VH-VL binders against SAC3 family protein C (SAC3C). Designs and how they scored, part 15

Target 1, 177 residues: SAC3 family protein C (SAC3C), of Arabidopsis thaliana (Mouse-ear cress) (q67xv2r213to389)
Amino acid sequence: NMEQLAKTLTSLYNIYDANRKPDYIYENEAEFRSLYVLLHLNPSSGVMGEPLSLWFRKLTFALVKSKEICFVRNLLRLYRMGNYKNFLSRTASEATYLQYCISEHHIREMRLVAVQYINNVCYKLQPYPLLRLSQNLKMKELDVESLCHECGLETCTDPDGFTVLPVKQSTFRSPED
Short names: E, the ipSAE of ESMFold2; O, the ipSAE of OpenDDE; V2, 0.75 times the mean of E and O plus 0.25 times the DockQ between their complexes.

## First folded at step 16 (VH-VL; framework fv_felzartamab)

Design m6 (at its last look DockQ between E and O 0.37; V2 from the best seeds 0.00; counts 0 for: pae E 3.0 > 2)
Fold by OpenDDE, look of step 16:
Structure m6 (fold): chain C 177 residues (1-177), chain A 119 residues (1-119), chain B 107 residues (1-107)
Amino acid sequence: as target 1 above (177 residues)
Amino acid sequence: QVQLVESGGGLVQPGGSLRLSCAASGFTFSYYAMNWVRQAPGKGLEWVSTISYSGGETYYADSVKGRFTISRDNSKNTLYLQMNSLRAEDTAVYYCARVYWDDYGFDYWGQGTLVTVSS
Amino acid sequence: DIELTQPPSVSVAPGQTARISCSGDKIGSSYVYWYQQKPGQAPVLVIYDDSDRPSGIPERFSGSNSGNTATLTISGTQAEDEADYYCQSYDSSDHVVFGGGTKLTVL
């Protein structure tokens, strides 16, 4: 499971960091270091470590400017700002397979933020099509419907046969509640 | 294709009344909030009023509140704007516009109808 | 009431980048929409949700929104891009607010 993966990767990271050649940058160094950032995106996670701000200060200039570190720094910023749209777009389009796997729980969090946001803000005056939401969440429409139901939202079919969220619903709840 | 066609504009005396209509086609009208936006000659866009998809909620700019009434007949795919106590400053091209799915932008506009308030 | 401020005019040479600003208190916290209006025509939506383009809008049109300023950027500006541009958002009462408009002239 994801918790076991996070623990294993953390252990691997510590071993690697302790045994790496000093002042030597391996070919996969940037990618490997980027995984550490993703493991620590949420400071409330059970993953132990120093603050990322301090961690970044210890990186070489070459690593900081690498595409991998730039990518995860951008994700970190988007995540902390609650920019679900760009976070989900970038993870879907630019993350490596391993980066995506590590980010799955963060992706879910952002999708929940998105569902909450649209329910509370975006469709007060008219129904909201799930197809549009699926494009923003980078999910299949059926999975979006399931997610909405999981959040206590009802869906219906419009006259054209499309699934919609009818209006703002007071029954919204976080699945973790 | 989505179409919005405004009608009912014309010349009216100050203090008079006028009723605008917007005929919608090419989409499920009853599922979209609608708006009126006006533009005085040589001036910018000014929001006038919004009505929800069902007609249950209406919103008005302060400049027209108490004088204008937005309504809709979903069975006729028509949006209305009843304008009473008209003033010279109400002179403008009036557009009907459909609300985008994200609820605050307007993705389709009519070509507008001119309302002139003058003695 | 929230107010959106735009420069009254912007000039750009063909092929250059045009930038039109829309300033408002904490505008970055709300979605911004941009409309293009040519003389004698109805407005056309060119940017929605700060930075997304409707189908049919050229890729040279882009948008951003952060802090107190939203920006419409037209890269490689064409003669056909000469028009009035309006930003639009909403206030805390869900009332629609338009900027004053910017006339873009292509020299």
Scores: ipSAE 0.212, ipTM 0.721, lowest interface PAE 1.8, mean pLDDT 90
Fold by ESMFold2, look of step 16:
Structure m6 (fold): chain C 177 residues (1-177), chain A 119 residues (1-119), chain B 107 residues (1-107)
Amino acid sequence: as target 1 above (177 residues)
Amino acid sequence: QVQLVESGGGLVQPGGSLRLSCAASGFTFSYYAMNWVRQAPGKGLEWVSTISYSGGETYYADSVKGRFTISRDNSKNTLYLQMNSLRAEDTAVYYCARVYWDDYGFDYWGQGTLVTVSS
Amino acid sequence: DIELTQPPSVSVAPGQTARISCSGDKIGSSYVYWYQQKPGQAPVLVIYDDSDRPSGIPERFSGSNSGNTATLTISGTQAEDEADYYCQSYDSSDHVVFGGGTKLTVL
């Protein structure tokens, strides 16, 4: 439950703040504080908490410069831009285990953004190869094909086993629409 | 091996018509956008027309719009250019070219077919 | 609509570096492609996506694209590199545009 996780993290942050030592970061403190940002990437999700603009202002200088906080600030920017390529790439290469686990539903959102972009905007002249999607979305090709079908899109496979996504299909829909 | 072979060029009088064909082999033709590019004798390359992989979208240079029609038959692996109302300035070698995968570059070209428009 | 301007000719001694420019307004915001064409032959793609080489193109061919100028560079130029070279990009309507061509002469 993301709401209860957010409340538990807030309690932990209160303990850190009540025991604040100047210019000191407790073991794993930067990572646990970074999770707040990940839980609030989508303000429309309804996860309770302080707005991120206020939240960032309360961090110590040492925490602001930490690797973990810099990473999630970058992910927040990429998420807001809809930059699925860099969001997925940076998460795959830089996220800690716990950061990755909390990010899983955002990873799915970015993969859906990619499918929508490819069908609606890219490749009006040629179909998009699923092998390229597999590489860019960090998914197995079979899982990419399933994702396309969930979005109401059809795929084609030639006699040599080369699978492509024809673009500009009018049947596109976001899942749960 | 990818192969593109143009045919249908020849001598024609101004106002006449020709139909060019480009036979494709060695790749899944229906996955690729195709182009016609021409080159007048002693001159540079000039883009003529583009057709999408399904044939659903076509684009033309202003100099040929309304006179030329690009088409394809994916069941025959063949690209076509119907040229009507030909003019002397249409005299050129006509190449068919395959679009490089998800780029706008042309990675395979035929050897071309000569169209000569003169009295 | 962008116009791509190339010098009509470039001369280079064997073993030296040849640079062929392709100028266009904000061409650095588009991908550029380079073709080599020898007399009586079809063009051959030598650079795609500004700077990448297709399989089989020698490493002496390289490309760059920034601002208003794309450049094809041939290091250690050989007699067999003597040819016409064309740059190509696309306009805001996705129409294909070629440069006028540059004749490279290797002395």
Scores: ipSAE 0.274, ipTM 0.643, lowest interface PAE 3.0, mean pLDDT 88
ESMFold2 (binder alone), look of step 16: mean pLDDT 93; pTM 0.951

## First folded at step 19 (VH-VL; framework fv_felzartamab)

Design u1 (at its last look DockQ between E and O 0.60; V2 from the best seeds 0.00; counts 0 for: pae E 4.3 > 2)
Fold by OpenDDE, look of step 19:
Structure u1 (fold): chain C 177 residues (1-177), chain A 119 residues (1-119), chain B 107 residues (1-107)
Amino acid sequence: as target 1 above (177 residues)
Amino acid sequence: QVQLVESGGGLVQPGGSLRLSCAASGFTFSRYAMNWVRQAPGKGLEWVSSISWSGGETYYADSVKGRFTISRDNSKNTLYLQMNSLRAEDTAVYYCARVYWPDYGFDYWGQGTLVTVSS
Amino acid sequence: DIELTQPPSVSVAPGQTARISCSGDKIGSSYVYWYQQKPGQAPVLVIYEDSDRPSGIPERFSGSNSGNTATLTISGTQAEDEADYYCQSYDSSDSVVFGGGTKLTVL
């Protein structure tokens, strides 16, 4: 599960950090270092480690300016700001495979927040197409439908054959992870 | 092209009634939620009422609740606002506005119709 | 209920960046929309869902929404941008709420 993955990655990170050559930047150093930030996006996640503010201060200039670290710093800002739309967009477009895998739990969290947000502030007076939602969540439409159902939302088919959220619903519930 | 044309405005005495209409064309009217928004002379925008695409849901500003009724006839592509017990403070240009689908916001507005409540 | 507060006026020189704020308690938790209104005309939607532009709206218009403040930004402001600007959102009862409006003057 994701918790086990996080623990394993944390352990690997610690081992690497303890054994790396000082002041040497490996070819994949930036990407590897970026994983720490992703593991610690949510301070309430229970992942052990020093605060990110202290962590960033220990990075070399070269690493701080790397595209990988810049990327995850941006994600961190988006996450902290609650900008799930851009968070989901950027993770989908710019994350490496490993970064994405490590971020999958956070991505799911942001998708749930997004669904709740849309349910609360959108389509109160008219249907909302799942296709539009899928574009925002960076998911396949069928997966979005499943996610909506998991959240206690109903869907229907409009006269044009598109799946929609018919109206704002009060039955939203966060699924148990 | 999308077009919204308001009508029915005019001069009315306090306590009187007036019915506004908004004729819609250039789009599938029955698929869009509609709104009434008013603007007193020299003042800002004030939301008045909203109605869902089907007419099943209606919303009103507190200032007009119990006095105004929003309705629609999708077969006629027309939005209505029945205004009863009119007050001087109801004097304004009344706009009908379409809800932008699916992203919300009001993307098309009519030219407005002036309602003047005065003795 | 959410109340939206705007500055009554903002002035900017041509070519400079204009910023119009819309403040409300936890406004960042709701989508904000922006409208431009010129004298004698109906309002025009310039920003929807905090930061997206309808087709036909110049790229110099942008929006953001976070915390308690939404902001409409006009980079490289032009004379034709002089107008009243209104922010709009929805309250907890699903009622529409408008800000008081901001008069943008291009000096």
Scores: ipSAE 0.218, ipTM 0.731, lowest interface PAE 2.2, mean pLDDT 90
Fold by ESMFold2, look of step 19:
Structure u1 (fold): chain C 177 residues (1-177), chain A 119 residues (1-119), chain B 107 residues (1-107)
Amino acid sequence: as target 1 above (177 residues)
Amino acid sequence: QVQLVESGGGLVQPGGSLRLSCAASGFTFSRYAMNWVRQAPGKGLEWVSSISWSGGETYYADSVKGRFTISRDNSKNTLYLQMNSLRAEDTAVYYCARVYWPDYGFDYWGQGTLVTVSS
Amino acid sequence: DIELTQPPSVSVAPGQTARISCSGDKIGSSYVYWYQQKPGQAPVLVIYEDSDRPSGIPERFSGSNSGNTATLTISGTQAEDEADYYCQSYDSSDSVVFGGGTKLTVL
């Protein structure tokens, strides 16, 4: 699925490049070129293509300055840093529909990073509120609870009826590599 | 309005005992982990002890372990610190502090109660 | 077994940026909290989870945490910012650890 999409995008880019007008961006070109970056956020994902460092070097100046390319360059940095809060926040507020759809796997990966960090670093004597996780992960609270359970973590209820995550559970497992 | 009011401080001889109380109001006390933090005159903050929201787990600084006991009564909204075998180095202002429930900072502190250990 | 080290004092001119460091082995793998304490008063939380501000804390307070150093930054420092500042974190056994404190002097 992603391999066929990457091939289709590469064919589209060849058409753009064969018809290159200096300092011109074709309708939707910046968005479609941004999708290449999103497909290759994780170089070990098995989606083939040239390394992003070389790929970025071949963009026109107009494309490099476009909001779509600037956005995905920032997401690439956030992804490689493991900065789930800003990755999820920027994606929720700025991604186009296509950018979001392409990013779904990486969004889930960042959410798993967040659950792992919370379980490892937060305070054992004070359970972490699922409401806070819901806000940080940009997920409905029920979906957050389901994600915690998929990670092998149990949730419980505080005295006011709020769902909370006890942290430092030894049962954590990543559901994906 | 969240309020934490410490009491029970005073002058005590070395080897003596003292029990501190912290009366909580303005929030659901049983939802929050609580801490005692002390500050010797002219010195910095030093953590003393922590207790979980239910009272089922307790932690102590090495300097007070075996001598101090933290407890809570959630039906009375009160945190306690029983201090036994007091030493001169225990002289400090003792603060009761609440853990902020989403992010674990100490967001509310009492005004403190002074404990002086001197002959 | 994290030990948090702060400089004993920092001086800045009014309107300038103050930076207060908090050093600890791998402190960037833990959340760091910052407290302001004025003489005769209880501490006040000014930064939680490395970089977030509680409501009511001025925008000029910011924080960062990476590697072995967390930093409290006060931009546009004002006279009322003169206080003692403490960093705090949790160690691997969930004990609470405070830094030794930093006296910020404005002027």
Scores: ipSAE 0.206, ipTM 0.630, lowest interface PAE 4.3, mean pLDDT 88
ESMFold2 (binder alone), look of step 19: mean pLDDT 92; pTM 0.941

Design u4 (at its last look DockQ between E and O 0.32; V2 from the best seeds 0.00; counts 0 for: pae E 7.2 > 2)
Fold by OpenDDE, look of step 19:
Structure u4 (fold): chain C 177 residues (1-177), chain A 119 residues (1-119), chain B 107 residues (1-107)
Amino acid sequence: as target 1 above (177 residues)
Amino acid sequence: QVQLVESGGGLVQPGGSLRLSCAASGFTFSRYAMNWVRQAPGKGLEWVSSISYSGGETYYADSVKGRFTISRDNSKNTLYLQMNSLRAEDTAVYYCARVYWEDYGFDYWGQGTLVTVSS
Amino acid sequence: DIELTQPPSVSVAPGQTARISCSGDNIGSSYVYWYQQKPGQAPVLVIYEDSDRPSGIPERFSGSNSGNTATLTISGTQAEDEADYYCQSYDDSDSVVFGGGTKLTVL
């Protein structure tokens, strides 16, 4: 599960950090170090480690300015601000495979936030097409439908044959992870 | 083409009542949520009320809650705003606006109808 | 409740880039819409869902929304772009919220 993955990656990171050559930047070091930030996006996640603010201070200038570190710093800001739109968009478009994998839990969190927001704010007056939600969540439409159902939301088919969320539903609930 | 035409505006005394209508054409009216938005002379836009496509849900600004009633007749492609207990501050051009199908923006607006509340 | 704040006026020379801000607490987490209104006319939707343009709106119009500020950008501003511009979003009380509006003057 994701918790085990996080623990394993943390252990690997610690091993790397303990054995790396000082002041030497490996070819994939920027990407590898970016994983630490992703593992610690949520301060309440229970992942052991120093605060990210202190962690960033220990990075070399070259690493701090790397595209990988800049990317995850941006994700961190988006996450902290609750900007699920840009978080989901940038993660989908710019994350490496490994970055995406270790961010999957956070991506799910942001998708849930998005679904809640849309249910509560966006379409209280008329049905909302799942296709649009799919685009926002960066998911396949069928997966979006499943996610909505997990959140206690109902879907239906409009007269044109498209799947939609009916108007604002009071049955929304965050699924248990 | 989509068309929204407001009517029913005019001069009314404080405490009076007025009923606005918005005739819709060029689209399937019953599929779209509708809104009333007003604009006092020389002022900005102020949302007044919203109604769902079916009429099952209605929402009001605090400034008009309890005094205004939004309704619709889908068989007549018409949106209504019943305004009671009118006040001087209700003086404004009242626009009907359609909710954008894919989200919630107002993609089409009527020309507006002027409501003047004055003694 | 969310409150949207706009500058009351913005001036730009023809051909230059105009930027109109719409500020609100965590507005970046909401979708923002922009409307253009010319004197004596009804508002016209120019940007929806932060950055998308309706059909018929020139490409020089663009939008962004992040953090506490949404921005309407008009590149290569033309004389006909002189108008009032309003941002709009929603609060968690199921209410529509408009900004105070910005008068764009093309000098």
Scores: ipSAE 0.034, ipTM 0.675, lowest interface PAE 4.1, mean pLDDT 89
Fold by ESMFold2, look of step 19:
Structure u4 (fold): chain C 177 residues (1-177), chain A 119 residues (1-119), chain B 107 residues (1-107)
Amino acid sequence: as target 1 above (177 residues)
Amino acid sequence: QVQLVESGGGLVQPGGSLRLSCAASGFTFSRYAMNWVRQAPGKGLEWVSSISYSGGETYYADSVKGRFTISRDNSKNTLYLQMNSLRAEDTAVYYCARVYWEDYGFDYWGQGTLVTVSS
Amino acid sequence: DIELTQPPSVSVAPGQTARISCSGDNIGSSYVYWYQQKPGQAPVLVIYEDSDRPSGIPERFSGSNSGNTATLTISGTQAEDEADYYCQSYDDSDSVVFGGGTKLTVL
């Protein structure tokens, strides 16, 4: 479970810190430290630990400049902004296998944010193409259609046979609530 | 190659009528919502009217309600604006604009047709 | 119902960054689109969905939208960027709303 993972990571970090060599990063150290950020993206998630603002301050200069830490710092900013397009795009192109696996809940969260946002703000006179949702959410169209239905939204077929989402549906409900 | 060509503009007296047309080519016209946007000489862009991709829903700016009628013929790939009871304030270049299928912005505009309402 | 307010003009030196604002009540809850219009020409879409660029628009064009303000940013402004710029969004009833326009002058 995520709490046990967080404890294991904390123990690993204590080992790294106890053996600190001034300008050295241990093999995989930056990646494993990045996982802490991903576990704490949502401060209300209930995963206990040090607040990220204090946690980042304790990193060595070498770790702060590592690609793994830079990546998750950028993801944290995108998450806080609700920028689902860039969050999903960066995760798909730059996340390691472990980073992606730990992020799965947040990836689904961002996809739900996207569906809700599109339904609320897009132009009702032209239904939103599921092809565009598929591209932006990094999901197959059938999975996007299923996600829309999970959210209480109906899909339909346009005159050319493409699946579309009529927006401004009052039936939206988050599956997580 | 996407193309929108407006026609039907001209000089007309107050109280007169004109019918604007916008011929569309190079894309599946029936997929796209369409808009009329006007620009008075030296002024900014002003939305006039919108029509859904099927033609089933239409919307108008308050300044033209009851006087202008937007319509489309998807079999002829043509958008129309019937303008009745014209006033001097309706003098403008009238653009037809396509709502882009992938992002909802107005990605293609015609070059416009000038309507002048004057005595 | 939403009124979009833009400054009437912005001037920048070549190579500098131009920022054109578009203010509206809670505009960050809606997508914003930006158009460039050169004299005697139809408008051209340069930013859609707040921050995305259509194909063929230079990378120096970028956009943001949060709170009550959307911003079009042109980095490394060039003489060819001199034009009128309009923001556009949809109001509560899905009617189209344009800002009043901003004349960008590149000195």
Scores: ipSAE 0.016, ipTM 0.612, lowest interface PAE 7.2, mean pLDDT 86
ESMFold2 (binder alone), look of step 19: mean pLDDT 93; pTM 0.950

Design u6 (at its last look DockQ between E and O 0.31; V2 from the best seeds 0.00; counts 0 for: pae O 2.9 > 2)
Fold by OpenDDE, look of step 19:
Structure u6 (fold): chain C 177 residues (1-177), chain A 119 residues (1-119), chain B 107 residues (1-107)
Amino acid sequence: as target 1 above (177 residues)
Amino acid sequence: QVQLVESGGGLVQPGGSLRLSCAASGFTFSRYAMNWVRQAPGKGLEWVSSISWSGGETYYADSVKGRFTISRDNSKNTLYLQMNSLRAEDTAVYYCARVYWDNYGFDYWGQGTLVTVSS
Amino acid sequence: DIELTQPPSVSVAPGQTARISCSGDNIGSSYVYWYQQKPGQAPVLVIYEDSDRPSGIPERFSGSNSGNTATLTISGTQAEDEADYYCQSYDSSDSLVFGGGTKLTVL
């Protein structure tokens, strides 16, 4: 599960940090170090480690200015601000495969927040096409439908044959992770 | 093509009433939420009211709550705005606008109808 | 309720890039829409959902939204782009809100 993955990655990071050559920047070091930030996006996640504020202070200038670190710093800001929209968009467009895998739990969290927000705020006035939702969540339409159902929301087919969320539903519930 | 045509505007005295209509064509009216947006002369745009596709949900700006009533007849493809207790500050061009799929934008607007509240 | 603030006017020379800002607290968490309005005409949607263009809108129109500021950008501004521009979003109570509008003058 994701918890096990996080623990394993944390261990690997610690091993790397303990054995790396001081003041040497490896080819993939920026990407590797970016994983630490992703593992610690949620301060309540229970992942052991020093606060990110202290962690960032220990990075070299070259690493801080790397595209990888800049990327995850941006994600961190978005996450902290609860900006699920941009978080999902940037993760989908700019994350490496490994970054994406490590962020999958957070991506799911943000998708749930997005679904809740859309149900409670954005989709009170008319049915909401799942195609549009899929674009916002950066998911396949069928997966979005499954996610909606998992959240206790119903879907239906409109007269044109498109799957939609009916008007605001009161049955939304966060799925147990 | 999508078309929205407002009517019912005119001159009315303060405290009077007026009913605006918006005739919709070129799309399945019953599938879309609708809005009224107004613009005072020489001023900016102000959202007035929204109604869900079925008419089951209505929303109003604080400035018109208790005085204006938005409604619709899907069988006639018509949106309505009943305006009571009109005030001078209600003077404006009133636009009907179709809601975009995300429920917060307006992708089509009518030409507007002028409401003038004056003694 | 959120308030959206726009500069009252922006001037640009033909061919140059015009930028119109729309500021609001945490506006980046909501979608922003932009409308163009010419004298005596109804508003026209030019940007929806922060950065998407409706069909028929020139590619020189683009939008962004992050943090506390949304921006409408018109690259290679043309004389016909002279108009009033309004940003629009929504608050937590689902009330719709417009910016005060920006008059774009093409010099």
Scores: ipSAE 0.064, ipTM 0.692, lowest interface PAE 2.9, mean pLDDT 89
Fold by ESMFold2, look of step 19:
Structure u6 (fold): chain C 177 residues (1-177), chain A 119 residues (1-119), chain B 107 residues (1-107)
Amino acid sequence: as target 1 above (177 residues)
Amino acid sequence: QVQLVESGGGLVQPGGSLRLSCAASGFTFSRYAMNWVRQAPGKGLEWVSSISWSGGETYYADSVKGRFTISRDNSKNTLYLQMNSLRAEDTAVYYCARVYWDNYGFDYWGQGTLVTVSS
Amino acid sequence: DIELTQPPSVSVAPGQTARISCSGDNIGSSYVYWYQQKPGQAPVLVIYEDSDRPSGIPERFSGSNSGNTATLTISGTQAEDEADYYCQSYDSSDSLVFGGGTKLTVL
């Protein structure tokens, strides 16, 4: 449960803060603090806690410079921009196991953003290859095809047998759940 | 290995006609949308016309609409541009360009064929 | 009908960063492509889909597109980068447009 996790993390942070040593980061501290950011990427998700703008101000200089905090600050920016390509790429290459587990919902959200964007903006005269979607979304092609179908989009086969997505389909819809 | 070879350019008088051809090889031609892009001497690139991978949809720049006709023969791996009612401003090098299926850039261009419209 | 505006020329010293802008109304809602053209040659694709680099294009080439401006950035500019650069976008599913071109001079 994400609410219970958030409460547990807050208790952990209070312990870190009560035992603060100057310019010191406890083992795994930066990673555990980064999880708070990932839990709150979408402010309307209903996870209770301090707004991120205030939360970041309370971090020590050492934590602000840590790779874990820099990583999730960048992910937050990419999420807010809707930059699905870099969000998914950075998550796939840099997230720890815990970081990606907490991000699963946002990963799916970014994949849906990508499908909608591609359908809206890509070249009408030539269908978009699912292989490229697979690479950009970090998904197997069959899973990408399933995702397109969940979004109300049809796929087809080009003359070389590749699965492609005809774009500008008016049937797009966001899947439930 | 991908090759695009334009032909059919030359000197023509205003009001005349030319038919450009672009012979394609080294790839599955019917998989790709194709374009004509022209460049007047010393000037920039200007899109002329597009045709879908199947040939079912065509589009034209306003400057050539009604005078030029793009077509393709997928059985012969050939793109065409029929140019009628030629004007001095149509003088340019005409490039055949392929839209790459993977990234939609114009990833292969021919070396062009020169069309000169002059009295 | 979208017009793409590029500066006619940009000059940079070798090793410095060159930035070539491509301005168009709401261009950030479409993909932008960049081409390099050297004298007497056909154009070469250097950036596709705003920011991606084809195989064989050096890492010093990068691109961005947001709001009303797309930008081609060449870091560590080399003499061989001297060329004309064109941006291109799709202004609708029916039409394509090129920018007017930018002459990059490496002094």
Scores: ipSAE 0.452, ipTM 0.768, lowest interface PAE 2.4, mean pLDDT 88
ESMFold2 (binder alone), look of step 19: mean pLDDT 92; pTM 0.943

